# Ledger of designs, part 207: miniprotein binders against b1l550

Target 1, 279 residues: b1l550
Amino acid sequence: MRLPEELLERARDIHSEAPSHRIKLDRVGSFGLKVPVEFKGFLLLAEADVWVSLPEGRRGVDLSRQVEAIYELSNPPKDPFSLCREAAISLLEKLNYADSSGVSIRFDAPLQDGESLKYYGVEISSIASDEIINKIRVEILGMTACPCTAELIRAYKSSEIAATHTQRSLGILEVSTKAEHPDPDKLASIIERAMSSPLRTYTKRPDEGGLVIRSLSNARLAEDVVREMIHLFLEEFGHLPEDTHILAAVRSMESVHMHDIYAERSFSLDEIRKEISSH

## First folded at step 15 (miniprotein)

Design u8F
Fold by ESMFold2-Fast, scan of step 15:
Structure u8F (fold): chain B 279 residues (1-279), chain A 99 residues (1-99)
Amino acid sequence: as target 1 above (279 residues)
Amino acid sequence: SEEELERFADEFRELAERLGYDEIEVTREGNRFTVEAERNGVRIRITVEVDGKEIRITVEIEKDGRRIRFMYVITDPEKLEKYLEEIERIIKMFLEYRE
């Protein structure tokens, strides 16, 4: 059913009215939108949130304009990073009462794994005001092997081959920058290289043995992995603005414990360079 | 190189021309240039700095008393065309949207 357009002339504009309480809201928007995106040759269904700030004197946000902004930019499907940046800017242009806007987009990114595919998590956002801040978070599973237990078994058996427990560990890199979003494949690569071994979609028994031996020969604490991720990040992304903020973290799902081990470090590029230069 | 800087200045001037700007000021200073233009109350200022393999682009758009600034730090020259297209689309939003 479609109501007559004459009703629009007689109806109150509820959103433009004064609110019951003159309180600013930081984020008002449409959350959980499904949007198609094109990522490195793949057509993926992503989930998006869009929002704007709401001033204390305005009752509501025009939600239809928010949805229009992102869907207009997503047809045909495009690169999620460009979509994120363009939609955030478009929201400010279309909703002139807002002093800031934001867009986040989440998807599982395919990564070639031999003749198969594996996936890692990507969440990006763009927040626009008088400048734009772009954020990306990449999460990928890898394998770690415990060096402490390896050393105990080595002492016990006098063996050249370390025996120790291995577990899945989740590596996390989050970057906030005034520059464009960093390439998620490069962030995923940094995480995997910092771990004892990457995970595979599948492997045959001889290849599985090789991965385990590689992991055992490269045993690393969660703390070691975080430090290595930071080192590799600085080698790849040292060109970003000095006020770029990074979070590097590892959550190790310890196979011998009922609990996880977690290690993290947050820093700006300026901060970490001064720290490293001190010693 | 000076040849690269001149080529990039031409590319950004052409971008402004495609958007319908007819009064375009290009200013050079060392390893950077700035492109400034105004049309229909939308003023743009694009600053490009070339340092070896890095291309740094800062875009400022001013309309109706609001200014927005965004930037790129390009180390892969194959991505330049993609970001030029994005810049063009963004400026076009400000030129075409009428309240």
Scores: ipSAE 0.763, ipTM 0.913, lowest interface PAE 1.1, mean pLDDT 86

Design u8M
Fold by ESMFold2-Fast, scan of step 15:
Structure u8M (fold): chain B 279 residues (1-279), chain A 99 residues (1-99)
Amino acid sequence: as target 1 above (279 residues)
Amino acid sequence: SEEELERMADEFRELAERLGYDEIEVTREGNRFTVEAERNGVRIRITVEVDGKEIRITVEIEKDGRRIRFMYVITDPEKLEKYLEEIERIIKMFLEYRE
């Protein structure tokens, strides 16, 4: 059933009315939208949130325009980074009472893994106001091996490759920048290279043995992994604006403890370069 | 190189022309150029700076007293075409949408 359009002539414009309380809201929008995106040759189902700021004098947001904006830009499916940036700008243009707009898109990214695929988590956003701030968070699992226990066992057994405990570790890189979103595959690569070894979706025994030996021969503390991630990030993305902000973190799911080990560092590019150069 | 700057300046001038801008000002200073144009109350200013393999693009759009700025820092020249297309789509939104 569809109500007659002539009712619009008699209906109040609720959204443009004064609210019960003159309070500005930071984010008002449509959350949990399902949107198809094209990512590096794959058609993926992503989840999107879209929002705008709402001034203290306006009762509501035009939610239909928000949904229209992202769906218009997502048909046909396109690169989620361009979609994110374009949709944020489109929202700000279409909803002129807003001081800012934002779009967030999240999906699991496929990554080639021998003859199979593995996956890592990607969340991106674009927030538009007088300028656009682009943010990306990449999370991928890898393996770490404890160097402390390795050294004790090496001393005890006089072996060149010492046994030690290994565990899954979650590596996290988050970047906030005025430039375009960094390539998530490169961020995932940085995380994996900082680990004792990457994890794989599928291995046969000879390959699995090689992975374990690699991990044991490259034992690293969570603190080591974070420092290496920062070093590798600076090599790959040192061209970004100096006010680019990064979070590098590792959560190690320690196989010998009832608890996890966590290490992190947040910094801007100008801050970290000064710190490294001072020593 | 000078030839690369001139080629890129031409590409951005052509982008503005495709969007229907008639009076396009291109200013060159050292390793950078700026393209400025105005049409139907939408003013654009695109600044491109080239340093070796790095291309820095800053886009400013002003409409109805509101100004927005965004940028790209390109180290892979193969991505230039993709970002030019994105810039064109964004400016087109401002030119075509009105309340």
Scores: ipSAE 0.765, ipTM 0.914, lowest interface PAE 1.1, mean pLDDT 86

Design u91L
Fold by ESMFold2-Fast, scan of step 15:
Structure u91L (fold): chain B 279 residues (1-279), chain A 99 residues (1-99)
Amino acid sequence: as target 1 above (279 residues)
Amino acid sequence: SEEELERLADEFRELAERLGYDEIEVTREGNRFTVEAERNGVRIRITVEVDGKEIRITVEIEKDGRRIRFMYVITDPEKLEKYLEEIERILKMFLEYRE
């Protein structure tokens, strides 16, 4: 049953009324929207959140306009980065009472892995105000091998490749910038190259042996991986604005402990260059 | 290069023309140029700087007392066309007639 539309002309405009308390809200919006996106030749189902700031004198936001903005820009499906940036700007244009708008989009990105596919996590956002800030977070699993135990076994048996414990480690790179979103495949590549070895979706015995040997020959502490990720990031993305902020982190799921090891560093490009140049 | 900068300036001037701007001002200074135009109360300023293979594009839009600035730092020239198309779509949002 549809109520008569004439009732809309007689009903109070609740959203435009004064609130119970004159408090500004930072994010009000529609969360958990399902949107199709096109990513490097793949049609993927992504999850999106859209929001705007709400001024102290206004009771509510026009949620239907938020959904309209995403719908208009996601049909036909387009790359999630353009969708994110364009939707944030569109929201700010459509909802003129807002001081800022934002969009985040999450999906699992396919990555070519020999003749198979592997997946890594991507979360992006764009926040628009008097400028636009683009953020991307990439998470991918890799393998690390303990150099401490490797050294003890090498000392014990004088071998070139020592046995040691290996474990899955989660590598994380997060970038916040005024420039366009960095390419997530390049961020994933940086993380994998910093690890003792990448993980594979599928291996046969010879390939599995190769990965183990690679990991054992390239033993790294979580701290080593974070430093290497930062080094590789600067080589690939040193062109970004100096106020670009980066988080590099590793969470190692230690096979010999009941707990994980975690290492991280947050920095701006300006900050890290000054730190490195002081040496 | 000087030739590349000139071609980019023409591309952005043509973009402004496609959006219906009648009065378009293009200013060149060394390795950069700026395109300024106004239509229907929407003011735009696009600054492009070329340094080797790197292209820096800054877009500023002013409408109804609100200013928005966004930028690109392009190191892969194959992506330039995609970002030009995105810029055009964004600029169209501000020029759309809304009832």
Scores: ipSAE 0.773, ipTM 0.908, lowest interface PAE 1.0, mean pLDDT 86

Design u91V
Fold by OpenDDE base, second read of step 16:
Structure u91V (fold): chain B 279 residues (1-279), chain A 99 residues (1-99)
Amino acid sequence: as target 1 above (279 residues)
Amino acid sequence: SEEELERLADEFRELAERLGYDEIEVTREGNRFTVEAERNGVRIRITVEVDGKEIRITVEIEKDGRRIRFMYVITDPEKLEKYLEEIERIVKMFLEYRE
């Protein structure tokens, strides 16, 4: 049912009214939108959040304009990075009362694994004000082997390659920068390389054996993994602005314990360089 | 290289021309150049710095008293065209949108 136009003319613009309490809001928007994106030749349906700030003198946000802004840019489907940046800017332009805007896009990214696919989780965000800050979060599963148990077993059995418990570990890299979003595949690669071994979608017997042996030969604590992630990140992305902020983290789903082991470091490029140079 | 910087300057000038800017000022200082132009109240300032294989692009757009700044840092020349297209789309958005 379409309301008569005459009724619309008589209706107050509720959104433009003064609120009962003059308080600025940081984020008002639509969460859980579904938008198509093109990523590495795949057409994916991503989840998206869009928001803007609301000044103290305005009761509500024009939510329809927010939704329109992102969908206009999503047809035809484009890469999620440009979509995120352009949509954030578009929101500020279309909603002139807002002093800031933001867009977040989430999906599972395909990653080639031989003739099959594995995946990693990615969240791409852009926050726009006088400047645009781009944020990317990558999460990928790998495998870790415990060096402590390996050392105990080595001492007991006197074997060069000692058995140890292995577990799934979730590696996380979150980067916030004034530059464009870092390459998520490179971030995923850093995480995998920092672990004892990557996971595979499928394994043949020889491959499985090799994967386990590699893991045992590269046993790492969760702490080791985080430090390695940081080291590899600096090698690949040291060219980013010095005020770029990074979170490196690992959650190890321990196989011998009922709880997980967690390790993290938050830092800026400037901070970590100073830290390393002081040694 | 000097030749690369000149080519980049030309590309960004052409970008401004495609966007309908007629008064385009290009200023060069060492390994950096700046393209400035104004059309219909939309002012753009693009600064490009070349350091070896690294290209740093800073874009500033000013309209109706609001300024937005964003940047790219590229080490892969193949990405340049992509970002030029993106910048073009963004500026076009400001030029076309009217309240």
Scores: ipSAE 0.779, ipTM 0.919, lowest interface PAE 0.6, mean pLDDT 92
Fold by ESMFold2-Fast, scan of step 15:
Structure u91V (fold): chain B 279 residues (1-279), chain A 99 residues (1-99)
Amino acid sequence: as target 1 above (279 residues)
Amino acid sequence: SEEELERLADEFRELAERLGYDEIEVTREGNRFTVEAERNGVRIRITVEVDGKEIRITVEIEKDGRRIRFMYVITDPEKLEKYLEEIERIVKMFLEYRE
């Protein structure tokens, strides 16, 4: 049911009024929007948050303009990275009282795995002001095998392939840059290559045995995985601006414990290069 | 290469022409070029630098006293057309929106 449009002529414009207190707000927006996106041939339903800064002299944000901005850009569905960047810029242009705008989009990215499908988590954002900062976080499960227990069992049995416990480990790469969002498939690949072995959705017994043997022959601590992720990242993405910031992390869901093991490192490209080149 | 730079400069000049810019200035300096244009209060400055297979694009848009800058660092040349289209859509937003 609709009220007469004539009421709009008589109603106060609440959003443009002065607030009770002259305090700037950093983020005001519409959170938890569902938007269709096209990702590498797949049509996915992603979740989006949109926001702008609010100056001390203005009571509220025009929330309907925020929703219009992202939905106009999402029809027809496009890749989530372009959508994220374009929507952030559009918000800043359309809401001229704002000093900054932002968009965050999250979805599960499908990845072809033989005749089956696997997936990894993606969360991206773009924050626009006098420049744009693009952020991407990729999370994917892999397998790690404990080298400490492997060495102990090897010593006990004098075996060339030591038995050890294996577990799912969540690898995380987060990149914040002035350049475009890095390719998430490449970030997922870096994480999987740093693990003892990748996980698969579908395996037959001989393939499963192969993964287990590879994992056991490539036993790695969470700390080892983080260092390897950083090494592989620098090989693939060393071309990014020097002020690019990276978080590399692993959460190992230890099969022999009631708790998880966690390792991480945050750094800028400038910082890590200086650290590595020190002798 | 020299040939690659000239081809890219032409592509970015054509992008500005498609956006309706008439007075387009293209300036070359070594391994880079800059495209500058202004229309209807919207000024653009696009700087492209080529280093081997790496293409660095910096886009600056100025409108109503506000400036925004964004960039691309392309190592996969197949992505170039996608980012040219994105740049065109973004500049178009600034040209079309009025309030």
Scores: ipSAE 0.788, ipTM 0.921, lowest interface PAE 0.9, mean pLDDT 86

Design u93L
Fold by ESMFold2-Fast, scan of step 15:
Structure u93L (fold): chain B 279 residues (1-279), chain A 99 residues (1-99)
Amino acid sequence: as target 1 above (279 residues)
Amino acid sequence: SEEELERLADEFRELAERLGYDEIEVTREGNRFTVEAERNGVRIRITVEVDGKEIRITVEIEKDGRRIRFMYVITDPEKLEKYLEEIERIIKLFLEYRE
């Protein structure tokens, strides 16, 4: 049942009232919205969260204005990065009581893989205040091969090809910057190149054999993968502002253990350059 | 190059003109230029710096006593057009929206 719209004139404006407790809230918004986005020629269904800060003297946020802001900008569908940045700015402009606004958008990104597609995870955000901070997180699976077991088998058998266990490893790159979001395909490429080999959605037996040989010939510790990801990131994205923050991480789903191996490093560009140059 | 910097300055001046700005000031200093304009209480300041293949764009928008700043660091020249279009859409939002 839809109540008469004239009741809105007689009802109290609850959102504009003073709250029971004069406490600021950091994020108040609409979470789990479904939005269409266009990514590199694909129309995808993405999930979005939108929010604003709420001052201590105001009881609530106009949630309808938040939803309107993102949906107006998502029709027709556009790239999720522009949508994220524009929506965050629009929210701050439309909700003038807020000190900050934010938008996050999550989707699975298609990546061409021979004649098929594979997918990797993308989560982006933009937080607007007197400046904008853009964040992107890319997660993609690859293969790692254990160099420790490879060395033991080599010593035992003196084989030409090092035999060792291989496993799926999840590579993670997260970047927070005042510049535009980095290209997720480049971040995914960095992760895959740091691994022993990439994974495939579809493989015939000869190609599968080649993939395994590639990984065995390029055995890497989780620690090696993280260091290589950082090295490759600096080569590709060293131009970003010096206060750009990066998280590089790998979670190796060890095939010989009931547990995972995890390695990570968080840093700013300024911090890592000083560290590398101090040697 | 000097020629590239001049072409970029003209491109950003044209962007401001398309948004309806009449009083547009463009200032040049070395490898950078700044475009400043004001219309309907919305003041913009766009600074562009060129260093080899890298183009750094900083956009500042001031309206009703509030200021917002955002930037791009472009290493792929093919991306320039899409970011100019985004900048234009963002400024237009500030020009057209009333509280």
Scores: ipSAE 0.775, ipTM 0.918, lowest interface PAE 1.0, mean pLDDT 86
Fold by OpenDDE base, second read of step 16:
Structure u93L (fold): chain B 279 residues (1-279), chain A 99 residues (1-99)
Amino acid sequence: as target 1 above (279 residues)
Amino acid sequence: SEEELERLADEFRELAERLGYDEIEVTREGNRFTVEAERNGVRIRITVEVDGKEIRITVEIEKDGRRIRFMYVITDPEKLEKYLEEIERIIKLFLEYRE
C-alpha cells in the first residue's frame, strides 16, 4: 500500500525537527545490509553497515538516502575497497548535515589452496570527515606447535624432532591508515607465515605429514607469532604513512587447556620504529 | 623519473579537463607536482609525489565550505589507472550533486 501524496504533504518531517534533547550522535545508520561485491574474480554477497553523524539540532537521519547511496555504487558490483571509500564520501556529500560518515563491509575472502579454496575473514571500513581513514581487519586460522612441550619431550626422549601438542590459532591484523586499504591477501600471508604452519582445506597423506613436520620444526608461542607478524608487516608495509595504526593479535585455541591463549600489540608505525631503533 | 612525473602531470591535467575544468594550474617542485582547478564552486587540489617506484597521491576537494582529503600510495603501477578512475568518479559526484 502506497500512502496518498496528499497525506505526505500534511505530515511533519520528523527527521528535520529539533530533538527533545539537543545532543549530537556519533553514528546513526543501517546495519546488516547485504551488498554484492567483486573480489578476485568472485561475486560475493557482503554484509555492510552505513552511518553518519547527527547534529544536535536534528531529530533523525534520512536512512533511505543512506541505503540508496551504497546500493547506487554497488551496481554493477565493484571491488569492496573502492565501494567502501566511495560510499563513505557519498554519504558525507549527500547528507550534508553530517560532519562524519562511515561504511563497513564484511565477508569471507577466498584464498587458493592448490585446486581447492580456503578463506579468511575480512572487514573493510572507511570513515570520512575532513580526512578519510581506511581500516581493514583480516582474520585467518593457522596452526601452532608448542615449543615448551617439545622441549620437555626432547629432554625425556632424545629426538631431533620432538612431539608436541598442536592447535588452531586465529591470527588478526587490523590496519588503520590515511592511505588506501592494504592488500588483504598480503596481510593474510603475513599471518600464515608467522605461524608454525598454514591450514589446508584438504590434505593427501604425504602432504599432511609434511605439514605436521613443518609445524613441529617451527614451534612457536603465541607471543612469537605476534612478534613475527609485526616483523613481517614492517617489511611489507613499511612504506605506509607513519601515523598508520596496527593491531597484531593471536588467539590460540590450546589443545591441552580448556582456555585460549591470547597475545596482542597495538602500535603506530612511528612508535614501533622508535622502539626498534632504541635496541 | 622525470619522464614519469611529466606523464603523471599530463594524466591528471587530462582528468581535470574531462571533468570540465577549464582553468587548470599545474605547479611543479622537484619530485612533486600540484594540480589545482575550480568549477562551479568545487575546488580540487591534487598533489602527486614520486619517490622511486612509489607514487603518493593526495586529493583535496572543497565544496560549500567543506573540505575532504584522501590519499593513495601506489607501489604497483597497475593500480594507477584504477585509482585515477576512482578519483574521477569521486570528483564527479561533487560536481553533480545538488541539494
Scores: ipSAE 0.754, ipTM 0.912, lowest interface PAE 0.7, mean pLDDT 92

Design u9I
Fold by ESMFold2-Fast, scan of step 15:
Structure u9I (fold): chain B 279 residues (1-279), chain A 99 residues (1-99)
Amino acid sequence: as target 1 above (279 residues)
Amino acid sequence: SEEELERLIDEFRELAERLGYDEIEVTREGNRFTVEAERNGVRIRITVEVDGKEIRITVEIEKDGRRIRFMYVITDPEKLEKYLEEIERIIKMFLEYRE
């Protein structure tokens, strides 16, 4: 049963009332919404979070307006970059008490892999205040091979291709910028090129052998992979504003250990360029 | 190029006109131009700079004392049309919405 709209006139506006404690909240919103997005020709089901800041003098946020805003902008489905930016801006316009707003959209992105597809993780965000900050995080699995063990085996028994242990490694690139979101396919490509070899959805035995040989011939420490990712990132995205912030990381799931190895570096473009030029 | 810059000036002027702005000021300085306009209390300032094959677009929207600034750095000219459409939709939200 739907209650009469006239009740809205008589009911207290709880959200606009003073709170029990005058404390500002940074993020108040609707989390885990299911939203369709169009990504590079694919219609995908994504998961979205939307939020706004709440001033110390206001009890609550109009959550219904948040949900309506993102669903209105997602019909018909559009690309997640435009959706994040437009929705974040729309939230600030519709919720005039908010100092900031944000939208985050997560999905698994398809990537062509021979005759098949493989998938990598994408999270796209836009945070609006007096400026808009765009953030993207890409995670993709690749293969690494240990150069230390390879060197020991080579010393034991001289060979053109030394045996060593291989493992899956998760590469991570996260970018926060005032400019538009970087292309996630290019970020995924950077990560894969920094690895000993990419992983594939499907391989026949000859192709699988080739991947293994490539990995063994291109052995890399997690530290090597992070440095190569940063190098490749600067070649592709050096045009971004100098205050752009990047996180480059690798988590190597070591096949000879019960634990993982992790390496990371956070930096701004201005910071890293000064560091590189000082040597 | 000169032809590219003039084409961009026309594109952004037409964008402002489509949004209903009738007092549009365009200022050019070298490889850069700025489009300024105000309508219904919504002021826009769009600065476009061409540096080689790179196009930088900065959009500022001011309404009711709030200012929002965002930018695009276009290295792929095929993305220009998409970003112009997005800019138009964003400005339209500020023009149409009222509390």
Scores: ipSAE 0.566, ipTM 0.834, lowest interface PAE 2.1, mean pLDDT 85

Design u9S
Fold by ESMFold2-Fast, scan of step 15:
Structure u9S (fold): chain B 279 residues (1-279), chain A 99 residues (1-99)
Amino acid sequence: as target 1 above (279 residues)
Amino acid sequence: SEEELERLSDEFRELAERLGYDEIEVTREGNRFTVEAERNGVRIRITVEVDGKEIRITVEIEKDGRRIRFMYVITDPEKLEKYLEEIERIIKMFLEYRE
């Protein structure tokens, strides 16, 4: 059923009406949209959130214009970085009452792992107002091994490689910057290198043994992993503007506990450099 | 460098020309230049500042009484071509979208 278009002549424009209360809203939009993206040679199905600010004098947002904005820019599929920036700006153009806009795109990114693929989580955002702020969050699982239990076992029974408990740990790097988005593959690499060992999608017995031995020989606290992630980030991305903000975090799903261990640090590049230069 | 600034100002002038702007004004001041142009009710003002390895691009678009500003901060010079193409596509959206 399709109602006659001439009914629009009689219908009120609800969105343009005054609201019940004159309160500005920060984010109003279409969330959970499915959108195709091209990422490093792969065509992936991503999930997008699109929003704008709403002034205190306007009742609602034209949601159809938001979908139109991202739809026009996602066909044919393009890289999610350009899509985020262009869609955020397009929203300001199409929705003239908004003073800010944003787009977030989430997907699982393929990463070459020997002759197979593994996947890590990526969320890419752009927020447009009087400047564009680009944000990227990368999450990837790795393995950690407990150094405390390793030391206790080594004291109990002399061994070159001490037994200890191992667990899956989630590493998180989030970067917010006025510069270009950091390469998510490089962020994922930083996280994996900070762990006791990486995880794999497919492992033959000799390779599996190698990962276990590597992890046991490279035991790390969650706190150690966060510090190493920050160190490696500064080596790779220290060229970013000084007001770039980073979140580095690890959630360790401890195999000997019913709860997780969590460690994090938020900082700007300016802040961390001043801290490191101090004794 | 001075040569780099001149090359960049030429690239942005050519960008405006590709978008159909005929009256393009380029102003140079030290480590900065500004490109101004107007066509079909869409006025653009692009300011580019070079400070060491960092390139700051501010794009301002005026259309139908609205002024929209956005900035790029580029620290990896290999990304510059990609961002120039993106800026061109964005301005084109304003030029071609009619209600």
Scores: ipSAE 0.457, ipTM 0.777, lowest interface PAE 2.6, mean pLDDT 84

Design u9V
Fold by ESMFold2-Fast, scan of step 15:
Structure u9V (fold): chain B 279 residues (1-279), chain A 99 residues (1-99)
Amino acid sequence: as target 1 above (279 residues)
Amino acid sequence: SEEELERLVDEFRELAERLGYDEIEVTREGNRFTVEAERNGVRIRITVEVDGKEIRITVEIEKDGRRIRFMYVITDPEKLEKYLEEIERIIKMFLEYRE
């Protein structure tokens, strides 16, 4: 049932009224929206959150205008990075009482894996005020092999391929920058190259054996993986603004323990360059 | 190169023209140029700097006393056209949502 439009002439504009308490709110918006996006030739269903700041003198936000803004920009589906940046700016322009706006978009990104596909996690955001800050987080699983156990077995047996335990490890790269979002495929590639080996969606037994041998021949500590990720990141993205902030982390789901091993480093490009140049 | 810089000046001038700006000021200084224009209370200032194959673009939009700045650092020349289109769409939003 649709109520008569004439009722709008009698209804109060609740959102524009003074609130019960003069308190600013940092984020008010629509969360968990389903939005189609186009990513490298794929049509994907993404999940989006949109919000704006709310000043102390205004009771509410026009939530329908927020939803209309992102849906207008997502039809036809476009790349999630442009959508994220454009929607954040659009919200700030359309809702002129707001001092800041933000958009977050999450999806699983397909990555070519031989003749098949595998998927990695992507979460991006854009926060607009006097400037725009773009953030991207990429998470992808890989394999690590323990060099400590490998060395003990090598010392004991003097084998060419040391026996050691292997496990899944989750690699994480998060970048916050005033420049456009980094390419997530490049971030995923950095993570995989830092690991002992990548994981595959499908392998035949001979190929699986090769993957295991590769991992065993390239055993790495969680600490090694994080350092390699940082090194590879600087080679690929060292051109970003000096105030760009990065988080590099790995969580190794140790096959011989009831617990995980975790290693991380957060830094700005300015900070890490000074550190590297001192030694 | 000087030829590449001249091409970029033309591309950004054409972008401003497509947006309906009639009075466009372009200022050159070495490997950098700035495009400034104003229409219907919307002022734009686009600064482009070329460092080797890297193109750094900073866009400033001012409307009704509010200013917003965003930037691109392009190392893949194939992405330039995509970001020019995005810049154009963003400026259009500011031109369309008021008088």
Scores: ipSAE 0.766, ipTM 0.914, lowest interface PAE 1.1, mean pLDDT 86

